# Designs tried in a protein design chat: VH-VL binders against p38371. Part 4

Target 1, 215 residues: p38371
Amino acid sequence: CNFEQPETNCFVQESPSWAVKYDVVDSPKDANGDECTTTAPLVELMGVYKYVNPETGAAQLALRPATLASRAIADTTTTSADQTSLGSLDTEPKDHGFCHANDFAPAFVNVAASDTAAANTIRYEFTNVRVYSAAVAPGTQFTGELKYTSNGCTSSYVMRAVWPPAPCDTASTEPAENCGVGSGLNPEFAVVCQPTSATGTTGYCVPAGDIPSFK

## First folded at step 1 (VH-VL)

Design e03 (framework fv_enfortumab)
Fold by ESMFold2-Fast, scan of step 1:
Structure e03 (fold): chain C 215 residues (1-215), chain A 123 residues (1-123), chain B 107 residues (1-107)
Amino acid sequence: as target 1 above (215 residues)
Amino acid sequence: EVQLVESGGGLVQPGGSLRLSCAASGFTFSDYSMNWVRQAPGKGLEWVSYISSSGRTIYYADSVKGRFTISRDNAKNSLSLQMNSLRDEDTAVYYCARDLGYSYGYRGAFDIWGQGTTVTVSS
Amino acid sequence: DIQMTQSPSSVSASVGDRVTITCRASQGISSYLAWYQQKPGKAPKFLIYAASSLQSGVPSRFSGSGSGTDFTLTISSLQPEDFATYYCQQANSFPWTFGGGTKVEIK
């Protein structure tokens, strides 16, 4: 892995892109408790960065969803810092190779009204983030929980993420294009291709099971 | 091939019970919310029940609430509908239907349907 | 519950005709509306979601429009295989509700 931070026992592969899958826990509801339909994407890319205070060793984890980065072009009211969720990170692994990250600030964008849509705030709230940092897969898989709000709809998810972000196509018979041999992923990882849309075949390789996801 | 296959329909007397099953193949079943939709002979479509991809969120039409129970087994790629206290009005073809899913937040569009299984409630 | 009213309940048409089916919601549903085609003895076929988004593989002669409470499905040039019953369905809030259906019959 390539680290540009002081040494800690909680290794995290820094990258502008990890592939993240969201599995719904609580379906979307508005402020009145009524059902609504806006949810998080099936899969997206996410920037993952680690900061360590060189004098104290205190560590932080930063998560920047690609959805927020993409929508930021239409946003004149939030900064890059608002679009990045920053939390604390353990300096040593705890429960069987996991480093816990806590106290994440929300990440969000304020999308301006257009001819076809009202103004909208998209908000990500991360909790219970855990990076797998054991020697067999140092800092290349993580899990956590997401509370997602958009169009007044709030929903919750389990998120599972892997590095590197490998593009894939469920219709391809080539293993390298469908999360198999040659895809760039560790061959011991249990991964599956997750399309970006329910009716499409193209997406990213994501963990197939609970983190750590191994065959 | 993406496919949904229903089974378990039949003839039952009023007050009886039936369990419908829906077997999914050709896609990652655990990523999709599922629905049951029914159609009485010569009538239109009526939504019956919804279950989220995780199984945590469940909704029923008022006409079946308290009598029907929807469930899923993601390890077996199967959806079930347990129907108790059946009435003549429950006579219909029952379809298993896949929700288009969470493609950019859309829910409640049924892109894949099973062939249907017939339930007849008659004395 | 949101009531969905379809008009007409049936329409007689010839091959090549333009057919328009209307669907009205009892309250605002934004664009959360889907359209389905059903032939006798068969399961419904998905045509359109989000009021106007055509499903892959559905012929371009089918189109949907509308938002809020008033929606239309248009078949620009009716083909023999289009004689069927069409249903609208709102996806704005539970319970999901279908319109009563519009039967497109041979004239």
Scores: ipSAE 0.000, ipTM 0.431, lowest interface PAE 17.1, mean pLDDT 85

Design e04 (framework fv_enfortumab)
Fold by ESMFold2-Fast, scan of step 1:
Structure e04 (fold): chain C 215 residues (1-215), chain A 123 residues (1-123), chain B 107 residues (1-107)
Amino acid sequence: as target 1 above (215 residues)
Amino acid sequence: EVQLVESGGGLVQPGGSLRLSCAASGFTFSRYSMNWVRQAPGKGLEWVSYISSSGSYIYYADSVKGRFTISRDNAKNSLSLQMNSLRDEDTAVYYCARVSTYYGSGSYEFDYWGQGTTVTVSS
Amino acid sequence: DIQMTQSPSSVSASVGDRVTITCRASQGISNWLAWYQQKPGKAPKFLIYGASSLQSGVPSRFSGSGSGTDFTLTISSLQPEDFATYYCQQANTFPLTFGGGTKVEIK
């Protein structure tokens, strides 16, 4: 009784922010197949939205990486539509409580050259996106794959995402500040603090295991 | 209490096949991601393959892609590795390893390992 | 792939000595690093997770430190049972990768 049940079988918690962790599958390589260093963020916020055609019931899932949204200020050639990846979404869960989303259009920005950096295109290509939509955790965790290109480096990842986004600090002994009790996350979710940088301690709570990520 | 027991290793000719099994006990197998890690004689540890708790996500080392298949049976608490087109360089002790779930760890660390099963590929 | 470079490859030390083993990742892995101990003829044993957290049952003479790309395992006072090979492992991204190992020999 503590929250409204979703009206559709493929419920997705719409929010301008989910916390998404990327785990590398294929390390960065340039067009010649040589190693390079530009990678996707360790963690970022992502807008997640569901659109439904009221006449047909056909559903779409939209993913907007915060990295693209923030870099858009330096881009005069793309719009918010280009910075949002739109794919199809199942109208009912498949086996094991997952709603599949497919055929995502790439999301990208063309970052203009600055005094300190050359012009750069940042591109996100999502595939095999699956939203966990079972009653125990309706539409608050998803997983998928990302092909990320930036500075001519292409790499691939598994992404695991959770709502709500909860900021955290691995140096904090307070549970509410380190993905524990009081953080705002469902206490049954298995989550861990992922710093935004390799040398820092502050970041966001992300799924600790495969989706669905439960204790 | 937590135990992982490998079996199925043996001597095989190049180009042959073997199926390794790992029997898990003392924990809720269906809640843990599992891995195979190997070690060639006198050499270091090499990660081979990963399977998520549900079986939905599977990854392989480049050296075994297309030849090895990892699978699990959560009803039987077992992990398997089907090894085809075996090569001399696949000779190793193969370990079954469980991914850690300790609080504060959200990474792919191995908290329990089996005793290992030996695979020898030789003409 | 993330390459893990471990040094030294071997060290000979006396009981009571302080032993330091280093591990370097080819790119940043935050604190997502584990250390394992492998005694001759045995499976590896989990020692440290999250770069610095000691696994339950592991003696307090073992400690880990580091973040980003540079990591260290320290044995503050080497004991006879510490004769083993030690491995670091980056636990952040696939493919998962191990360091080449450091063999600690007690004389």
Scores: ipSAE 0.000, ipTM 0.448, lowest interface PAE 16.1, mean pLDDT 85

Design e05 (framework fv_enfortumab)
Fold by ESMFold2-Fast, scan of step 1:
Structure e05 (fold): chain C 215 residues (1-215), chain A 125 residues (1-125), chain B 107 residues (1-107)
Amino acid sequence: as target 1 above (215 residues)
Amino acid sequence: EVQLVESGGGLVQPGGSLRLSCAASGFTFSSYEMNWVRQAPGKGLEWVSYISSSGSTIYYADSVKGRFTISRDNAKNSLSLQMNSLRDEDTAVYYCARESYYDFWSGYPTGFDYWGQGTTVTVSS
Amino acid sequence: DIQMTQSPSSVSASVGDRVTITCRASQGIRSWLAWYQQKPGKAPKFLIYAASSLQSGVPSRFSGSGSGTDFTLTISSLQPEDFATYYCQQAHSFPYTFGGGTKVEIK
């Protein structure tokens, strides 16, 4: 079908992969308020999709964490819809080039028990998501807050995301492999390599500062 | 079983129009990015156009910008390519192709994992 | 636009030979390179993604290497069914671009 797309001033770069960094705000605690150790990833890939109703122009933003997608192999009870968080999205920027997304449904996966581990639910709750849509970098950076629950541990984070998802290595002296020239990112973006593990060097280029993150 | 079936090709005179369709089945069409790729007789592959899973992000090769329009209907599992102002150099087999679901640990994007059989477009007087 | 240059344009080989095909990008594309095999009259078949990751169902004699601008597809021991045209494709940025192809012909 030749359906025309409605115009919107809140552009979002759709992609199965954005690189998302999580910075802790509230450390992990269990249901009794005691410290525990399970946290959100230091960095992960995230699917980002935008849906616009052709009749009304109303927009929705969908976020699908790769952590949930990868754990779906061990899940017998959740669907792709459960693993995707869907919220409303502004049709016009409201705050210095930001389009706000609100009312996200939780995204989650129920990991079945195995020979070595008990059953677990991993849950993502997004709030205060804002996509930077100003002309200098339309729809390629966003920020928001995450409440993450896994193994009964709940923690909260500020998330900062950038497109495209550029793999990197903090041990590399090649600019293209360490978020510099040739990495595929807008050269004016302020980005830094974030390893996927605390002891490793390989990871993804992520915003170095608050969104919008520019040099 | 993933299937992509193109239709709508044919013979058309220079300046004419054709609409290609691609019917998808065997997978959740609304979750995948789609592309059109063409191949002129005896020549190599040439990427033509991309459309995101929701339909809101679209890209074109420079050679077809302003003349071709890609679209999709997720409710009907179909992809379309409207081709206007056709030229001799648009003569080719046109393939619809699905972008593979990326492996979280291997990076992005992966490539075209399923292709249709192709539909032939001939622009000739 | 990123230009993809394949070398050689054709190669004559015998069953059992090691065949190497090179692909060069005009600018850095990191590891966002795919390889395809195409037989006459058929749609291309997906072989390799992310420069070195073998697609499910593809024989282990196929391997890919490289990053940045220089990439290689290797067939370690050529089989009769491997006589085909091979294409590299960068998926780093739009517009996506393919190499010109390398035809692997029987000697």
Scores: ipSAE 0.000, ipTM 0.446, lowest interface PAE 14.2, mean pLDDT 84

Design e06 (framework fv_enfortumab)
Fold by ESMFold2-Fast, scan of step 1:
Structure e06 (fold): chain C 215 residues (1-215), chain A 121 residues (1-121), chain B 107 residues (1-107)
Amino acid sequence: as target 1 above (215 residues)
Amino acid sequence: EVQLVESGGGLVQPGGSLRLSCAASGFTFSSYWMNWVRQAPGKGLEWVSYISGSSSTIYYADSVKGRFTISRDNAKNSLSLQMNSLRDEDTAVYYCARGGRWELLSYFDYWGQGTTVTVSS
Amino acid sequence: DIQMTQSPSSVSASVGDRVTITCRASQGISSYLAWYQQKPGKAPKFLIYAASSLQSGVPSRFSGSGSGTDFTLTISSLQPEDFATYYCQQYNSFPLTFGGGTKVEIK
């Protein structure tokens, strides 16, 4: 028939790993408003999980940055709950296919002082998180904002994420190794290889444009 | 500090054209969806048009579709609205308003002062 | 299109009064509702998003509540600077739509 069935659920691909790209919006500044140098990663893996209360039907989205998980081994004061940002999640998508997630608790680790380094807290604050859940790409792209604080430097970012996390190499001419055919990504997604470091070539395939990122 | 400053309003006859501009400062302009919202004399607010940060996604209210064209120049931090085939019903104060970064569906956290368009014979 | 109906269209109040403004959506919009304040001759000012989240810098006497189709904006103790027209706006569905406005005027 010519009737469209409305979506009744927000679809999110749960995975210990999504590839997330951060693009700077506000450069790092300290508490006095002066420039400083500590920034968020260019790209990282992120755990993405959805929880539903079986009695109320209320949904939650959990984001766990790999950077916090990796720094947790140097931290004895925070728990895995502190290193995971938990927010609310819509139970059905809005017009244009987005499921909104709000009220994220900060995720953080406390790294104790040593004889070579001062104590440092790395803190992630997520806002405006939106999971694209339309039928053409159900729960495999999301976007949001990140406020990142480390070494007393606070900076803000546009965050864009895609599943699956496809490793890539900008130096490779093989399509499967440079976000093309055979990479495991939907071929209609507009993606680009983002190295994990400014001087390297290896990284992850990330959205090339605004979410939803399509060719 | 975030600022949006509109210009280009004026008096025009029915069927005429006007081009509105909005100069943005104090934020990363290219990261935000931008909007035009209008208000007729003594009336409420009416959303007119959106444009995404990259200009790849553009939407119009049905009342202006086919007559108005929204555009932006991220190098100049400028938003524009080309208004053609103007009607008496387009008489309003036109506000430039900042939307969300990655979503079409958003609220407006900053507004310009508005520029007045009067369509009258 | 989602129609947003505000009531009352105007309310006369004195400084210190509790003022309640209601906004009704023609269909469910979850909590995707914002509130704005507009003074004569001025642009609207953003007050509240997600039905109840107060924008930084907005006085705590302003509060929002509601979900689904019925929403309220409350000013717990009206101040002289609060005499203005207030608008609700849904951002659940395209096109974005505003309520007709509620004018809070001096008695």
Scores: ipSAE 0.000, ipTM 0.419, lowest interface PAE 16.4, mean pLDDT 85

Design e07 (framework fv_enfortumab)
Fold by ESMFold2-Fast, scan of step 1:
Structure e07 (fold): chain C 215 residues (1-215), chain A 120 residues (1-120), chain B 107 residues (1-107)
Amino acid sequence: as target 1 above (215 residues)
Amino acid sequence: EVQLVESGGGLVQPGGSLRLSCAASGFTFSSYGMNWVRQAPGKGLEWVSYISYSSSTIYYADSVKGRFTISRDNAKNSLSLQMNSLRDEDTAVYYCARDKWLRSYGMDVWGQGTTVTVSS
Amino acid sequence: DIQMTQSPSSVSASVGDRVTITCRASQGISTWLAWYQQKPGKAPKFLIYAASSLQSGVPSRFSGSGSGTDFTLTISSLQPEDFATYYCQQADSFPLTFGGGTKVEIK
């Protein structure tokens, strides 16, 4: 039960943090087509905001990856606007309860060179973003595609996101700490704990299946 | 270091206009959303208006909608509030306040306030 | 609009007391709640964000808890400089709204 603009039925839960999982589609390649190793995070937090022009009713969706926000502290050349991807958003849900968001501008940071690493541009390009806005889960799950570039490596992903972001631990037997009862998520959502690293157990609850992800 | 300074308050007759300004220093103004918040004498805090870092998102409290206009000039590190058709109930100290990172985290830096008195 | 109900309106307390202030949202706001301290004639001071995260420079005797609709601010051992009015603010959706304030005054 959030504020909604009168001329749109595409509700989106605004939050500085949604939990987003990336599943690889195309493995990292450099500009010459050769394999390289830099990938998008397994999971990260993402700022999600909806803008509505008060005069026209036209809507926009803003996505701000936490990776860009955290690297921005070492970047003196980009602004919050560069680190946020803005796209158009449907004013009415289309077939099956989805609101489509298109024409996203790239989001990026220019990380300064350090004693041990060369300067690096981290770039996010979002396409085919769809927010599930049906009555059973209004504006609290979305999916889309990501083209990620870092260290000259470009890779592509399907992303699946859920609100609220719930921290989790795959080693915990307590349901509230492993995406179960008491985690803060809608009990009907099909979610699973995704660690932030391949060797760790702590991370965030993310959709277990295709959006909309329900039990 | 990080500072917000309001100006432009004063005494005005009902139906009159005032323009408030807020000067920012010590941080990258263009990266932050900004708020106006007011407080009537002896009363609590009331949020008035919001403007995003790019000016693409603007919101007003219902009590001021159609009468007040928020704007910003990122090149000059300044925030403004144009107040028209002022009423007795607009009498308050007006504060400008910066979002902490994003709006959902609250407002971490506040100015000293500027007093607006609407009196016949 | 999300209505923020703050209680009590005032509390009389002594130095060293544990003081608890509650804030209730009319609908779920997750953890998007901030707490502020205001002394007479001064601008509000930011204390807590995301319901429970302490702002840098704020003494550890201040703590926040809660999620959804029910939130609390606790001062574990009240100090002379803590006599002030405290406000909660929901940051979930526009219009942004503040609680009515709780005045913590000397007994």
Scores: ipSAE 0.000, ipTM 0.430, lowest interface PAE 17.8, mean pLDDT 86

Design e08 (framework fv_enfortumab)
Fold by ESMFold2-Fast, scan of step 1:
Structure e08 (fold): chain C 215 residues (1-215), chain A 122 residues (1-122), chain B 107 residues (1-107)
Amino acid sequence: as target 1 above (215 residues)
Amino acid sequence: EVQLVESGGGLVQPGGSLRLSCAASGFTFSDYYMNWVRQAPGKGLEWVSYISSSGSTKYYADSVKGRFTISRDNAKNSLSLQMNSLRDEDTAVYYCARTLHYGSGRYGMDVWGQGTTVTVSS
Amino acid sequence: DIQMTQSPSSVSASVGDRVTITCRASQGISKWLAWYQQKPGKAPKFLIYAASSLQSGVPSRFSGSGSGTDFTLTISSLQPEDFATYYCQQANSYPYTFGGGTKVEIK
């Protein structure tokens, strides 16, 4: 046999949660170019949604970071639309199964000042988002770039995401709890447990390398 | 047809600066990660730097970090490499190359320019 | 960073010979390895991606195999136009790194 699977249309697994990892490219700096400490999360959940015009087939991709959703409770000035980044999306995969998503509007919240913290704008700017939509993994991995601003610190990242979101614990020897068999992820995916904090062990399974991330 | 053409190479003294350019044609330049790769006379290939398709993400080899700056202008379909504090060991032919896939460098570099020669000598 | 070691550094072969080149990574890179061919004075030409996938337009006598840390490029029945230097390149993580090259020379 010499069968090759055909590429699929630009399918994206819609979900209120995907697991997204950010790998730093440019460390945080303030408006004066000085080092500062506020970074994007090591890992977070992200809502991913696809909108299609049924008459024309034109598509859009929406990304909603959980960090913005959680901080929105302290925000009186932004709406759910401001906290969701909307961009265009290819209707057909390009060569090798990638669907291009571009022209994302920034997503942000304006967190009000409290007794313990100054007012803060948290801003996500996504660019060059590519969803892998080939038959072997239809719309369950994507990559992109993030420019993140919080507490006046701007930093940049490569973003890699996978569906389904699978909680994990790096201290567990049980495969289902450490991104292995029984975790809910495709066993051919190359994934690793990414803790939510530098000192903790619990987090989410994320792609181990560049998309598409396979063993 | 798909093509990359480098320019800007030349002879410079140690400590000098040069700006290399790469002109892209025949493909949607803004969709591709771009790379600079160099080769010293009689030596092997050395990866220098990449820039993501939007320009927001960049990476450098340790040998050039802090001295070289990669940039792109998607409206003009051009890639640049600003080289400062040049050293003898920077003498090489510099190639620009695109990655095979839009958002992933995993598939290697499928299109290369002809190269431009940089000579750092007093 | 990931070190790529190629073996041999050079090999002498005749037209019609089978040539095998080995590439080893200092840490696991899954299948994310590319192979390139370079002739003197010319830019590298892309041959193989993802360890074993042949680039369109590359002759079928070229093949790649391997995963993890050990990889091979094979040229069955070497042709006159195949005398060149061959490089492996890991594409698993930044910085990307090349092997030192293997020169395939006329015997």
Scores: ipSAE 0.000, ipTM 0.500, lowest interface PAE 12.2, mean pLDDT 86

Design e09 (framework fv_enfortumab)
Fold by ESMFold2-Fast, scan of step 1:
Structure e09 (fold): chain C 215 residues (1-215), chain A 122 residues (1-122), chain B 107 residues (1-107)
Amino acid sequence: as target 1 above (215 residues)
Amino acid sequence: EVQLVESGGGLVQPGGSLRLSCAASGFTFSSYSMNWVRQAPGKGLEWVSYISSSGTYIYYADSVKGRFTISRDNAKNSLSLQMNSLRDEDTAVYYCAREGYSSSWYRHFDYWGQGTTVTVSS
Amino acid sequence: DIQMTQSPSSVSASVGDRVTITCRASQDISSWLAWYQQKPGKAPKFLIYAASNLQSGVPSRFSGSGSGTDFTLTISSLQPEDFATYYCQQGNSFPLTFGGGTKVEIK
C-alpha cells in the first residue's frame, strides 16, 4: 500500500526502464520522400523521469531511449542531456485520466564510423505524450508518438508503454514467462509479449491495446 | 508540379460554420502529412492544425481546439478543415501546407496553397 | 509552447545592403528552424530548412545560421525582389510556432 500520495495528480512511475512498443504510422522515407527500410525497434526499454520545480510546481517529463543510451559509448559529440528528451507535463489529469506532456526537445546520438558500420545519427522526436494517471493505473502506462530517424530514414510511430518492464518468451507455455500470472505486471493490464526481432521469440511484455490497456 | 488549391472561404457571422477544402496534385498525397496555417489581416502566420499521412494523428492549436476538425481523403487527394463556432479572431487567410521531407527530422512546410479568405463579421 | 521572437519587426534597406534578421526560441530547438519569405498578397515561400540549408532554387545571397535558441537569416546583397516579410518557424514540437515576422522595406 502506498501511503505517500503525490502532491500533484499527475503521478508518473519513475524508472530507468519501461517497456515501449512502437507501431508504424508513416512508413520509412528518406530525405527525398523515397521509401527506405530502417525502422524504430519493435520494442525497447526506456528511462522515464519526472521533475518538479519546487517554487512553481511546474512539472517536466524526461524520456531516455535505451537505444540512445547503448549507442552513446560510440559517440564523443553528444551528452546525456542530448540523449534524453525533456518536455513539459500537466500537473493535473485532463478528462479521461490523462496527463499531457508536450514541447519535447529531440533526443539523439551521433554514432561514429567503425570498421563494422558507417557513421550514423539516431534521432527521437516525441509528440502527444499522454500518461494515464487514473486510480486504476496511476502513472504506469503511457502513449505518444515518435518520429524516428536512422540511416537517413524517417518514420513515425504510435508508442505504447508499460511499467514494470517484464521479459518474456512467446514460445513459453508458462504464464509467468509469457506476460501472464506471475510475470510481475498488474493482472488487470492487457499485455502481450513483443519479441525484439521479427524472427525471434524473446522480448518484453507491452500493452496489447490502446492506452489505457486493460482486460 | 506540386499544387495545393484551397476553396470554401467566405463571409460568415459569429457562431457560424464553414468547411475549407484543399485539392492536392502533382505528388503522392497519401505519403505526406498536411497542415493548415492562417494569417489574420496585417498579422503574422499562425499554425492551426496537423494531420498525419494516414490520418491517424491530428493536432490543433489551442485557439481552435474543440471548434475545428481537420480531415483528409487520400483517395480524392483532398484535405478539409471543418470550422464551427467561428469567432471574429478566426478572420484570416487560410493556407493549406505540405510537410516537407527534405529535412525530415523536424516539421516544416515546403509547399503552400494560395490561400482562401475567411471573414467572420456581423 | 515554444515562443519565437523575431527582431527587428521591420528594417528599411537599399538595394545592395546586407540585411540581418534574428530569431530567438524560448527553449532549445537544436537546428529545427525554417525560414519563409512572404510578398504582399502572396502565400509564403519556403527558403531555408534545418537552420542553414537553402531550398533548391533560392539565391545564394540568402544564408541561415544558428542553433539552440539563437538564429539568423542574412541577405548579403539585397535585390529588388527581396523586399518582403520573413518568418522563422520552429519544427521541434507541437504546437508549431512562427516568429512575428520581419518586414524588409525599401528605403
Scores: ipSAE 0.000, ipTM 0.449, lowest interface PAE 14.3, mean pLDDT 85

Design e10 (framework fv_enfortumab)
Fold by ESMFold2-Fast, scan of step 1:
Structure e10 (fold): chain C 215 residues (1-215), chain A 121 residues (1-121), chain B 107 residues (1-107)
Amino acid sequence: as target 1 above (215 residues)
Amino acid sequence: EVQLVESGGGLVQPGGSLRLSCAASGFTFSNYAMNWVRQAPGKGLEWVSYISSRSSTIYYADSVKGRFTISRDNAKNSLSLQMNSLRDEDTAVYYCARDHYDILTGYFDYWGQGTTVTVSS
Amino acid sequence: DIQMTQSPSSVSASVGDRVTITCRASQGISSWLAWYQQKPGKAPKFLIYDASSLQSGVPSRFSGSGSGTDFTLTISSLQPEDFATYYCQQANSFPRTFGGGTKVEIK
């Protein structure tokens, strides 16, 4: 009943999918400081992976946004490595059970021009990533900062992420379909359904508050 | 425009109490962790207390533990510091400071103008 | 507690000078260090985070470097508005701690 994870080790739940919410800090602006309209997604799935050098024990964290993965179909110039942001990761938790990840390389795709859209580079720059790795919720929530550039618009965000990714619908009265009982999430997690679009109701369950997000 | 405005400072005798307030505007207050930082006359900066965006996590400097209580009211965009059993070494300008991006970064990106607390007999 | 030792306590400089301020942590803090500028009678202003990342709106003449225990703030060409007291601060652990400050004053 009790899952024993070493509190002195930076455990991260590896998965091709975590649910990540972005809350705007600096609204989109172009290179001249003028307002523009291209923003990061309201919510998306993200691949999260941990690598450990077997000889040195040094750890790395890899973040792969689903938006980059999906846009890669139109990109012949970047590889899976370019579409994955790789940073360092603490081997032992620091502050409040957090494992810090830093020095992330940018992740990006070069989307080719189409009949309806010009060529575009979508770029993710992650900083101050913190994975909550305490025994009560080992490696299943993280927070960080994102600098997002697309269509020449740069904006910044706080990101908050949870595993497992649970799809949801804000219009549903069924708790299992709206981040409640039966959704698959730890019932102690404070989560809320975040639609993928401003006009829609379907999305993913995301942390309702600061990490760690508990009831 | 981000603004933090402190109030509630004043002159108090040793052993007395004061309640400081910080009114926040120009940003979504409920998304940010908040801090109190103080500065004694002619001295450097000293961190006093931290509160997370939902009040779930609170920390205090050892010098104020058991005497000061940090709290916030997200509906009113306000931060408070209840100070009890005040000592002469608590004399300082008290700043309300926003934590950068509401993660446990511990960096203070915006500060209020400060409110002066003087503990004197 | 992590103790932050800042040097020098004061430096006299002229406009156009290169000014270097150092900060030492009593324990390793990785890159979890910020720099602040404070003018007399004013609240501190955020300059640099993660040891070397410049906050938006801060002039490029300010730069930070270092990791682990030894950190440096450099002002490459001092301007009149740069005369102030500068503080380093560690964010590696609670309690958050500041250096003692370095006053950059007119020569």
Scores: ipSAE 0.000, ipTM 0.461, lowest interface PAE 14.3, mean pLDDT 86

